# VHH binders against o26223: the designs that were tried, part 160

Target 1, 191 residues: o26223
Amino acid sequence: MKLLWTSQHIKVTVHIDGKVSKMDVLEAIKTRRSIRKYQDREVPEELIDKILDAAMCGPSAVDERPWHFIVVRNREMLEKIPEVHPYGAMVKDAPVAIIVCCDSSLEKIPGFWVQDCSIASQNILLAAHSLGLGAVWTGVYPLEDRVEGIRRLFSIPEHVIPFSVIPLGYPAENPGTRDLFDPDRIHLEKW

## First folded at step 9 (VHH)

Design y18 (framework vhh_7nfr_2)
Fold by OpenDDE, second read of step 10:
Structure y18 (fold): chain B 191 residues (1-191), chain A 124 residues (1-124)
Amino acid sequence: as target 1 above (191 residues)
Amino acid sequence: QVQLQESGGGLVQPGGSLRLSCAASGFTFSEYWMSWVRQAPGEGREWVSSISYSGGYTYYADSVKGRFTIARDNVKNTLYLLMDSLKSDDTAVYYCAKHIYSSFPETQDAFDIWGQGTQVTVSS
C-alpha cells in the first residue's frame, strides 16, 4: 500500500511533558499487535529510554529485579541475530532491538526470573505500542540453541541468561483487529 | 480504489453546530484507527481527534475538547465529527485520515490515506 504523505507538517497536540499518557492502558492492551514490518526510520533515543523505564516498572519476586537490557542498533549485529534465531527474521529489518536478560546472581527465589523477565518484556511491548512503535516478542529462553546463540553473539556472561529479543520500529503494517475473548476460559469459583 | 470522502461542511454562526461525515471505501474500515485533521488559512495542518477500531476510545485536541465528538459506524464505513459550540477559530478545511497503525498520532507519518477535505466556516 503506497503511503500518501503530504509535504505539509501536521501539528499534533501531544503530551510532551510526560504527565499524561498518550494512550489509555486498556486501549494499549486491547489494540497491541505483533509488528514484524518496520519503516526505514530511526527510533529516537528518548523513546527507547521511556520504554526501558517502563520495562523496569513491573513487579518482580521479592523485588529481585533480575533483568538487564541490551539495546542493539548496530546493523551488523541486527543482521546476525536471525542466524541464531530461526524466527527472528524481522530483527534484521528493525532499526533497534532490545534483548532482555536475567542476571541469575540477582535471583532471590529460584525460577521466578522467568515471570519477572516476561513482565518486563510485555511492558516493553505495551510501552512501544503506546508510543506509536511496533514490536514483537521473539522468544529465546528456554530454547537452548537460541540461548547459546544469543549468548555467544553478544558475549553474554554465563551467569546471565538471554530471555527475549524484541525488535522495535515504526510500523509498516497493520495486522488489524482481533477478538481473543473466550468465555469458556473463565471459571467461576470452581473449574 | 482506496478512498475517503468528507461531507457536511458549510457556513455556520458562532455557537452553531455541524456534523461532518467521511465515507470510506477500498479498505477494511473497521481494522483501522481514524482521525480528523484540519487546516486553517495560512496555517499548518492540526490534529483534531482520533478514534479506535470500534470507537471504544476517543482522543481530542485541547482546542476542541468538550465541544467536538468523534464517532464511527463500521457497518456504514463512515467516520463522523459532531461539532458543537463552534468558534471562529474552528474555521478550516477538515480532513479525515486513515491510520497506518493502531496508535495515537504524533506526526504526519501516522496517516497514509487522506480525504479531499470539507470546508467549515464559522462567521457572524
Scores: ipSAE 0.005, ipTM 0.270, lowest interface PAE 10.9, mean pLDDT 88
Fold by ESMFold2-Fast, scan of step 9:
Structure y18 (fold): chain B 191 residues (1-191), chain A 124 residues (1-124)
Amino acid sequence: as target 1 above (191 residues)
Amino acid sequence: QVQLQESGGGLVQPGGSLRLSCAASGFTFSEYWMSWVRQAPGEGREWVSSISYSGGYTYYADSVKGRFTIARDNVKNTLYLLMDSLKSDDTAVYYCAKHIYSSFPETQDAFDIWGQGTQVTVSS
């Protein structure tokens, strides 16, 4: 019992402190949680580069790879995000945020950019977690007011669509884990 | 400065119920995850339950699932543990603990601040 508790504690602590551990991919997927509280500690540029590299490795329809990323560290800009995104209050307290965008000029097949940018966003969350950081996906697309608000704030051109805002940093919270497996959602051979 | 004060412990019969409270002061209670941790005589500390800032997320040790409920009142700066269907194995000192995880430097604990504890004894 204390062994189970200390094992849980050790894993969370390692992830929170930004230590690189050999976490397998299934563990990363199952233990990643939305993190909305961050330490007052800067995220090194090298870790952001690794996260963005992982973001660009996702599958993309017809290999269109329409994603572009804006890295925001400027406190004044981070503080303005909640003004155009009501549920983005935590962004102002993060040391950095990544805005995932679609460059529509790179789109080869209509509509699949949403899936492409979703994959990139999830890869950012997973990569951040594997590197000991915490992050949360705050939705922008398809909410028109948020799309236009973010576009104006960051001078995003008309042919580029802001998809998500992902604040990240060293975590200052531990939400624990979830067991979400539901066998009733699995159908063998037919519905 | 920062203080956690538990209350509500006592002697109860098997199958009985108790409500533990933890009064927090010296920090912005509504901004932190809180936990209950217990220690039985001659044993190590065992995590019991955790609750998020807003109360929207709660987690329980398998030994207490379905019997205990963790709750918080952010207006009163108070954490609660509602304990039903108590067993002799639940006998322990129960501690209120404030979260802020850090192993950087490596020696930092998962819990920054602990209360003094409150004794729960389940006995006929």
Scores: ipSAE 0.000, ipTM 0.130, lowest interface PAE 16.7, mean pLDDT 81

Design y19 (framework vhh_7nfr_2)
Fold by ESMFold2-Fast, scan of step 9:
Structure y19 (fold): chain B 191 residues (1-191), chain A 124 residues (1-124)
Amino acid sequence: as target 1 above (191 residues)
Amino acid sequence: QVQLQESGGGLVQPGGSLRLSCAASGFTFSEYWMSWVRQAPGEGREWVSSISYSGGYTYYADSVKGRFTIARDNVKNTLYLLMDSLKSDDTAVYYCAKHIYSFYPETQDAFDIWGQGTQVTVSS
């Protein structure tokens, strides 16, 4: 896999079984699936850097950008995540995980950090998919036990709130596409 | 083998009560969020209620809030739905579902194991 950049646009070219493919934004959104099975392959740091760059490009209420990220590659630490987040069992099999956090000291408007961190989490999922990786969003906030468990495991300060844990890697599964378009959820001019 | 088996459905009069049970086997039940999801004839699946692995957190759809109670027994590996003040609109097949990871269901993709369902019919 190789990554190509331009001064005008970020253009990702991925080799898939010797073929070069490009993914536009709508195709990335429509074909992204939660991936929970990963190949035993390391993810290059360059790709993680690109994913985190994309995460920080999301809109943020009054530009507060309260997000912080913990990148976890250490196998021992990854194996401890399911002890405080039981639904994070797949994390122990992932080569890397990103923990999305909110630094409450950076908040300018109460409560909007949830939208900010949700946007950052979704950008991580889309960026990973566009780079040929698979990922899944595992919930931490607003579950108090999960928040405190993750905080303690990674020595996160009290003013910082862990929001999500996103394991990622090269996919070892290929789930089918979903037909999610439902016109009954679209209302014209009135409810 | 990994399995969820529902029971307790049946025919009941409006205003009546039912208790649904779901027996879990083949996985560590106490480590997963569990949900009840229902499907009325000709309709899509509707999320009803979820409970955290410890039982400390419960969530309900607005249509059932105040009438239904979700509970679990981690020693017996059993999930319950206590249904009170049943209405004709509650008529559906009720499925027990094992949550994958997120605390809030993301429609059908949020669950990796489903039971076979138990029919609840509310009619006069």
Scores: ipSAE 0.000, ipTM 0.121, lowest interface PAE 18.3, mean pLDDT 82
Fold by OpenDDE, second read of step 10:
Structure y19 (fold): chain B 191 residues (1-191), chain A 124 residues (1-124)
Amino acid sequence: as target 1 above (191 residues)
Amino acid sequence: QVQLQESGGGLVQPGGSLRLSCAASGFTFSEYWMSWVRQAPGEGREWVSSISYSGGYTYYADSVKGRFTIARDNVKNTLYLLMDSLKSDDTAVYYCAKHIYSFYPETQDAFDIWGQGTQVTVSS
C-alpha cells in the first residue's frame, strides 16, 4: 500500500546512534552535502569539540591562524540569526551553530584571512559530515549588511569580522550525491 | 508487547473539532518519531502529520496544514492530533504509526508499528 506523501522527496540517510562513523577523507569530501533540515536532537559537546579541533587544523597564511569561533546553542539567539541573514532560515531549526570569525589583529598578511576562514569553515563541514552530522555554509562576509547584523547581534568587536554561520545538527534530509567532476575545467600545462 | 491504540474518533459536523489520542506501550516512546496516517473509504493511506522526539519539529500534509496540530506527551506516552475546521474530506480511519528511524517519512516502510485506527466521520 503506497502512502501518498507530499512531493517533498526527502531522502534521509539513517544515522545509527552510537556508531563512530569512520569515514574516509575522500568519501567525506565526495558525499558531503549541504544539510538544512535537522532532527530534534541535541549535538553532544564532544562532537562540537572534534569539529572545532578540525577547524583549527587547516593551513593559514604564514601560520597566522586568525580564526575565532562562536558556538551558539541559545535558542533565542539562533532564532534571531535569520533576521539579519536572509538565507539563514535553517539556523533557527538547528540545535547549534558555529560562527567563524577573523581577528584582524592576528593577520600577518592582509587579505589572506578569507582563505584561512574558508578553510576552517570547510573543515567544519567535512568534520561534521564524517561524524554523522549535517551542516551548511551560510556566507556572511563580504556582505556588509550580514556582517554588521551578526556583529551587532553577538556584540562582536570592530576588529573581528564575522565570516560564516554554520548551523549543525543530525540530518533530517538526504539530498543525495552529486557528480561534480568536469573535465572541461582541467587544463594541462596551459590554458 | 509493543502496541499503539488510537481513540477519540467519532461523528462531527463540518467545521467541528476532534482530538485524537494514541496510547503507546512496549517501547520507549520518546525515542521515536510518530505520525498520523489516514485512510478514506476506497482510497489508499494518506500521510497526515509527523512529530519529532520532543515535538520540536512538526510536519503536515498540505491538505491539513493550518487546521490540524500534532502533539505528544512523552510522560504519558501519548500522541495527539488536534483537528479543527473539519471537512467532509477528512472522513477516514486515522492511524498512529511509529517510525523506525528518526526521519521524515517517505514511504510506508518508514513505520514498523501501527494502531488499529479510529474512525472519524465528518457529516452534516
Scores: ipSAE 0.005, ipTM 0.278, lowest interface PAE 11.2, mean pLDDT 88

Design y2 (framework vhh_7nfr_2)
Fold by OpenDDE, second read of step 10:
Structure y2 (fold): chain B 191 residues (1-191), chain A 124 residues (1-124)
Amino acid sequence: as target 1 above (191 residues)
Amino acid sequence: QVQLQESGGGLVQPGGSLRLSCAASGFTFSDYWMSWVRQAPGEGREWVSSISYSGGYTYYADSVKGRFTIARDNVKNTLYLLMDSLKSDDTAVYYCAKHIYSGFPKTQDAFDIWGQGTQVTVSS
């Protein structure tokens, strides 16, 4: 029975009055914070698409682009992630999570996939923030228990390595801004 | 066993009001979005309304917007539909549906559990 969803453009005017104020790149980087509390609000698919597009725009070693992404919206699955990820408690409260993975069969140079997937993960965080969402990077690799836990939960093939779990949602907290600049960490010409 | 059971349907005159209830059991009710879907005689199923986990966000079909109110009580594991200013074209079987995923339902595949439905008849 095809639900005749009359495509009435339910302009769910989600008053995203959130002026997706186009943050410039520096603003996004400087103001981004890990968000672990989320509103009881849907994240539109359009935003996820934009985030994933951003995730795939980062550089990779010899352009190997080894990344894959699992988008998780199923509540049951979201609830199970904390069972295998001790620091992933917030995932159960998020409306959506992205699991970043590496397909090892795409790797051209051994070991650089970690950098590639890290760049992809960071781009997810920055893109999310620029779009008015909150997110947090929960590390999976290289902890074997987490890797195997996520693998089993999502039936990830052996040649594919789960790297990170990133819950996303509209933020229900405001941790404020941090000044992390440390001139003592800058060395000129030599150590 | 996962179950949804609708109640509160009946015969009402145009302009009247009804309150539907849906009792949920067998799953953590607060962990899922919920929706009302209706089916008129000879027609397909039509989405009516959806509600988020804690009820912070609600959505309505244009046909019922301003007249219907979806609500939930997570302590009682119950979904509600308050129907005001009922019209003849609101006549249908009303179903409670559990979401598989969070967010606005786009297709019938968004639901995995359905109630048996409750009949609402609006007639003079």
Scores: ipSAE 0.007, ipTM 0.296, lowest interface PAE 9.7, mean pLDDT 89
Fold by ESMFold2-Fast, scan of step 9:
Structure y2 (fold): chain B 191 residues (1-191), chain A 124 residues (1-124)
Amino acid sequence: as target 1 above (191 residues)
Amino acid sequence: QVQLQESGGGLVQPGGSLRLSCAASGFTFSDYWMSWVRQAPGEGREWVSSISYSGGYTYYADSVKGRFTIARDNVKNTLYLLMDSLKSDDTAVYYCAKHIYSGFPKTQDAFDIWGQGTQVTVSS
């Protein structure tokens, strides 16, 4: 069986550089791409604040909300990230990065902090996209060398676990969108 | 002067125990991952164990897991290797090594400072 998709009747108003655009939720999800090339242009603090507000609005297991965020704008610090994260080379060229962390002292149900921080990370990516910015999720947890490298670089305490590093900025590339819908991965009633 | 100085090696019978110490000076010890690496006569260097800057994470080579324990004292700037159930194959010079950067490297060449080594000989 094939599923039929129709356009949604929900509209979201987004302010980008003083301009108003309308993007529904499905459009935002489907058109977001990983962006690894950024303009040499500062991201206003107001946009970072909106992105972090959206990050904290995600569902969290037993409402534990264990996420903490480090906002990095210092050029020297951004340039050191690739030394401890081999696939994070693009971070040095971004005007800003957000490090998503878990404060384990806030954990109420074991293991669900990974899902909580994944939700926060995805909301950062979607919010950035909706605001005209590009971003990419670079993985830290559960790779022990990256976890300890990022922890040491940013003076993160042992009870706090760095989960992801998300560089963001105004995009300097347009990879286009992908059609990833695969009906063979949808099973009705049983496997 | 940056220096690592090992001690505690010696001759021990199979099944015995030894405690190695490494005194660090000339750098902020609590800022670095530290490792033990060994070298048997005629062999290459073999990584044995690593410990994070705080002691919160420890890693061991499969050959020593369950028998050796790595520990550190950041107040005394000292690294330890507690060696239990020693085997003849554990005979080697044991080196204390400081990691080049703050992340955990899994390669033997990711160290910038080495101690002089301490000989461990396991024989009957």
Scores: ipSAE 0.000, ipTM 0.111, lowest interface PAE 18.5, mean pLDDT 82

Design y20 (framework vhh_7nfr_2)
Fold by ESMFold2-Fast, scan of step 9:
Structure y20 (fold): chain B 191 residues (1-191), chain A 124 residues (1-124)
Amino acid sequence: as target 1 above (191 residues)
Amino acid sequence: QVQLQESGGGLVQPGGSLRLSCAASGFTFSEYWMSWVRQAPGEGREWVSSISYSGGYTYYADSVKGRFTIARDNVKNTLYLLMDSLKSDDTAVYYCAKHIYSIFPETQDAFDIWGQGTQVTVSS
């Protein structure tokens, strides 16, 4: 991986060693930020495969694993997402997006597919971050207009529910760290 | 006072080894990414290596990969650069630098605190 530095006292390019296996879990969780600006750079297929493997490793209610994924790289399709998702403007600028879907025919316990797909979505965000990529979760379900808009755009069958759209790419922004630990939200033994 | 203090520089022969240290004070060292950056005489700054706050994530410039190792000790608030198989082209002032954000930098503007630097000279 290349890190481009353009200033009078930094050399134009530096190359980065592989780092994917060295980020520990707590570090990944604490440093992951929503990334909405991406480099004009293709994401390799093998990184997408690793991310989707991680997504499918999440726990699911009674092991129903109802998730399906659509990988979108087509620029014209990415440019149409903001038309049906008003908070998805950044998707058109991403090199790739993953649409997380629930196949209702695989559902074994009513309603838990939302939790299953939330877990898969979060695993995508964490895996992307651990691999040096940036991503953001844009919500689709439970907003009916977004669900139907995304279904129509990607020819999703009626028994499949689009849950989230996650654009990802090499980050072109570096947001600061957030300290979100609040001990007042922790109760010992009883409320 | 937020401060970074490098040490361990010196004169070595080609093929030699050197260990640089950077002592940090005045901030919570364990919460920040740290980097080594060098500047050779008459040249601009060149990024050498970065390490995440836990040490689980490391990056190296291609020019030093396999020869240098970045490490940190969060108990001692110290950053290290272990330099093996030194070449004449490694001659430079070496600076440790603190990242503004606790993620990898994309530009030199990602650093808010710099040390004074320590001179490394590789010559026969």
Scores: ipSAE 0.000, ipTM 0.137, lowest interface PAE 15.5, mean pLDDT 82
Fold by OpenDDE, second read of step 10:
Structure y20 (fold): chain B 191 residues (1-191), chain A 124 residues (1-124)
Amino acid sequence: as target 1 above (191 residues)
Amino acid sequence: QVQLQESGGGLVQPGGSLRLSCAASGFTFSEYWMSWVRQAPGEGREWVSSISYSGGYTYYADSVKGRFTIARDNVKNTLYLLMDSLKSDDTAVYYCAKHIYSIFPETQDAFDIWGQGTQVTVSS
C-alpha cells in the first residue's frame, strides 16, 4: 500500500557561499548522505550556529532537553579522536566536529535521553546538508570503550555521557542518491 | 570581467614534461576550487584534476594519477598543472575551469567559467 504523502513542503533558506539557497525539508531528508571526505575549507561560525540551533529544535521526553554540544575546531584534538574511536578516522580530516552529549542531571525520565540525543544528532546532519555541508554520525554510546575514550579526551564529567561525534565540512565526495523505500517494512493495522 | 587564460601548452615527445598555467582575473581566486579538464579530438570533455581553495586537497583522474600534479598560487591568482611522463593519449586541449561553489567536481554543473584552452600534443 503506497502511503499518500500530502505535499506540504517546509522550505529552509540557507546561505551557501554568499548565495541564498532554499532546500525543501523532504529534499534534505531524501538526499542526505554520510560524508567522510572534506575540503580544506573552514566552516563559518554562522553555519555552526544554525546547525546547533537546529539540533536544539527537536522534541525530547517531557521537554527535558538533556543535550549538550562540544564544538571542536582544535586540530590536535580532532586528530586524537580517531585514537579512541576506531571508525572515526575521517574526524581528523574535518575542519570541525560536534560532540553530542547528555547531561544525566537533566534527565526526567530514565532512558529517553538516547532518543533525545539521536534526534539532535539527526537534526545536525540534516541542517548541515541543507547548508551545503557534509557530515557523518559516528556512534559513541553505548560502546563503553568509545564513551570512556571521548570522556577522558575532553575531560567530560561523569554525569555527562558522550553520545555521538559528528565531523562536518564542505564535502569532497559525492556518494550519489539512494532509494531506501521498502514497502515490505510497512504494515497496515497489524503486523 | 571574470577570465581564465591558459598557457604552457605545446608539442612534446612521449615521456616529456609540460607545465600549464592558468591566470585568473575578475574574481577572488582563493575562494574557489579549480579544475583542469581536457578534450581530445573527437572525444568529450574529460575531467583531469581538481584542487581545493588552499591546495590542501587534490584530486586526479585515474588516467593521470602519479604523473600529473595540480597546484595553485593564490597570491598570483594562478593555477598550475605539472605534467610528467606524458603519453600520446594525453594529447588534448586543456582547459582550466572555475567551480561555481563548494561542490566536488564529479558533478557536470560544477563549473561556470572556462578558459580558452591550451593545446598539448604528445608525439614522437
Scores: ipSAE 0.000, ipTM 0.285, lowest interface PAE 11.4, mean pLDDT 88

Design y21 (framework vhh_7nfr_2)
Fold by ESMFold2-Fast, scan of step 9:
Structure y21 (fold): chain B 191 residues (1-191), chain A 124 residues (1-124)
Amino acid sequence: as target 1 above (191 residues)
Amino acid sequence: QVQLQESGGGLVQPGGSLRLSCAASGFTFSEYWMSWVRQAPGEGREWVSSISYSGGYTYYADSVKGRFTIARDNVKNTLYLLMDSLKSDDTAVYYCAKHIYSTFPETQDAFDIWGQGTQVTVSS
């Protein structure tokens, strides 16, 4: 798609010419930060589709891939999330949120769906960041009140468990990156 | 101190090439989209090119597409613009600009830090 932007005395139409380098993955991992402030600007559906494609590419225990996703753009619904998720206040200010769910009927090995949905959630965060968006993982499971609150708001069936709510948008803040490498946590050959 | 310093401009004949550099300091260069913007004598500013924080995504104005290449070196905190097949219409002061966010500037006020500019003159 053509991109149009303006500044004082400037107006341009831009054609997208994207290229992904082999270092993009490490950059995304190392520079991704939780973003809780968003521009009042819509996220194109094509970017959401790319993010969800990436989410479904994660490894899954015995290939059960139990994840399902709800994409929420409705302003009234986004405004209700903080009512059932006390640390989800930023969701009301986001243009879109993704709810990561587990369909328990797809579970093949007990308990590993949590790891599967964690992998999907992380892939959403990394993909969003790589595409110039900001996002934050807000926890739902295993807090029963949040699980039931989200289930009720979005008419989620009893066999489906809401795992996380991830608001995302174009970032309106830029926290610096961190150097988190700690060699004391690496043990060679034995503890 | 946050600053951007351009270099590499000069006088070149039509069809020639120049390589502009922009040295960045005072912020984490690798976290921001960077752009080149130019201003011809008596004209307003014109966006030329943008590059993502990784260098994996690049965008160009139609007027320079296929002739200019934007690049960055995050180890050296330097932005580049390689200009090939220069035309008289490319004569301008070229500015290095830092985006407000770690995202492509699609709105007015997208830049918060500007360099002082480097003059490019294409003439026989």
Scores: ipSAE 0.000, ipTM 0.117, lowest interface PAE 17.8, mean pLDDT 82
Fold by OpenDDE, second read of step 10:
Structure y21 (fold): chain B 191 residues (1-191), chain A 124 residues (1-124)
Amino acid sequence: as target 1 above (191 residues)
Amino acid sequence: QVQLQESGGGLVQPGGSLRLSCAASGFTFSEYWMSWVRQAPGEGREWVSSISYSGGYTYYADSVKGRFTIARDNVKNTLYLLMDSLKSDDTAVYYCAKHIYSTFPETQDAFDIWGQGTQVTVSS
């Protein structure tokens, strides 16, 4: 049952005093879910800026910071992404997507860029969630067809590697709670 | 049918206590954040408190912080608001509201289901 949101004018006194995080970091981690359905609502540029700021705050190997970000709002381009990304169907329904890329010329140690871009991608997801948005990590690297598809679509140089596509929007679904804790994955002192 | 039903309101003296309840039905209660929102006479709706899925995280408006406690029982599909040290300014209709998504409510778009409300009157 698609519950039609009845616009009741509620003044949510959000203590915007900028000082208190709207969401605890542990809460953000524990409550984050992949969101693949979005409202027909634009995402303010201010929120994207905050998300990108967060994306650049993660650690990187020897502080190499190899990441670049393509912000995509063009509807035609969003609709083309699923053509080269088989599991990116939801991208066409999102008001915006962020493509995380690695500039290989910035690498100081080979191979750590995957970790660096993963951290950036995860920070995007957590930041989005904390700001009231939904997002999902759609993997591009290391699948060659996806990498080349995204590269061609966005005219990405050869030395730059597309890593992930992350559609974002106001959530139109709630996947509910999950418990992923598994004590069998925890080893004390030795395997 | 999706429904929220508040109860527990009434007349109380300043400094007194009340416990509100909200019975949920027609949806998986444990899969949604819940909030209390109140509306005083002649005023707009004011957010009061929110609680996460399992109750591990709670949030309060500054006006009620230290006095009110939000809680939930996911077995009973019930949301609670414990109100202590009540003041005249706490007089309002109190509503329980279901979240659309798992975030702190920033705008009116945060809620999709509302109860009918329960009247709380604090007066000497």
Scores: ipSAE 0.007, ipTM 0.279, lowest interface PAE 9.9, mean pLDDT 88

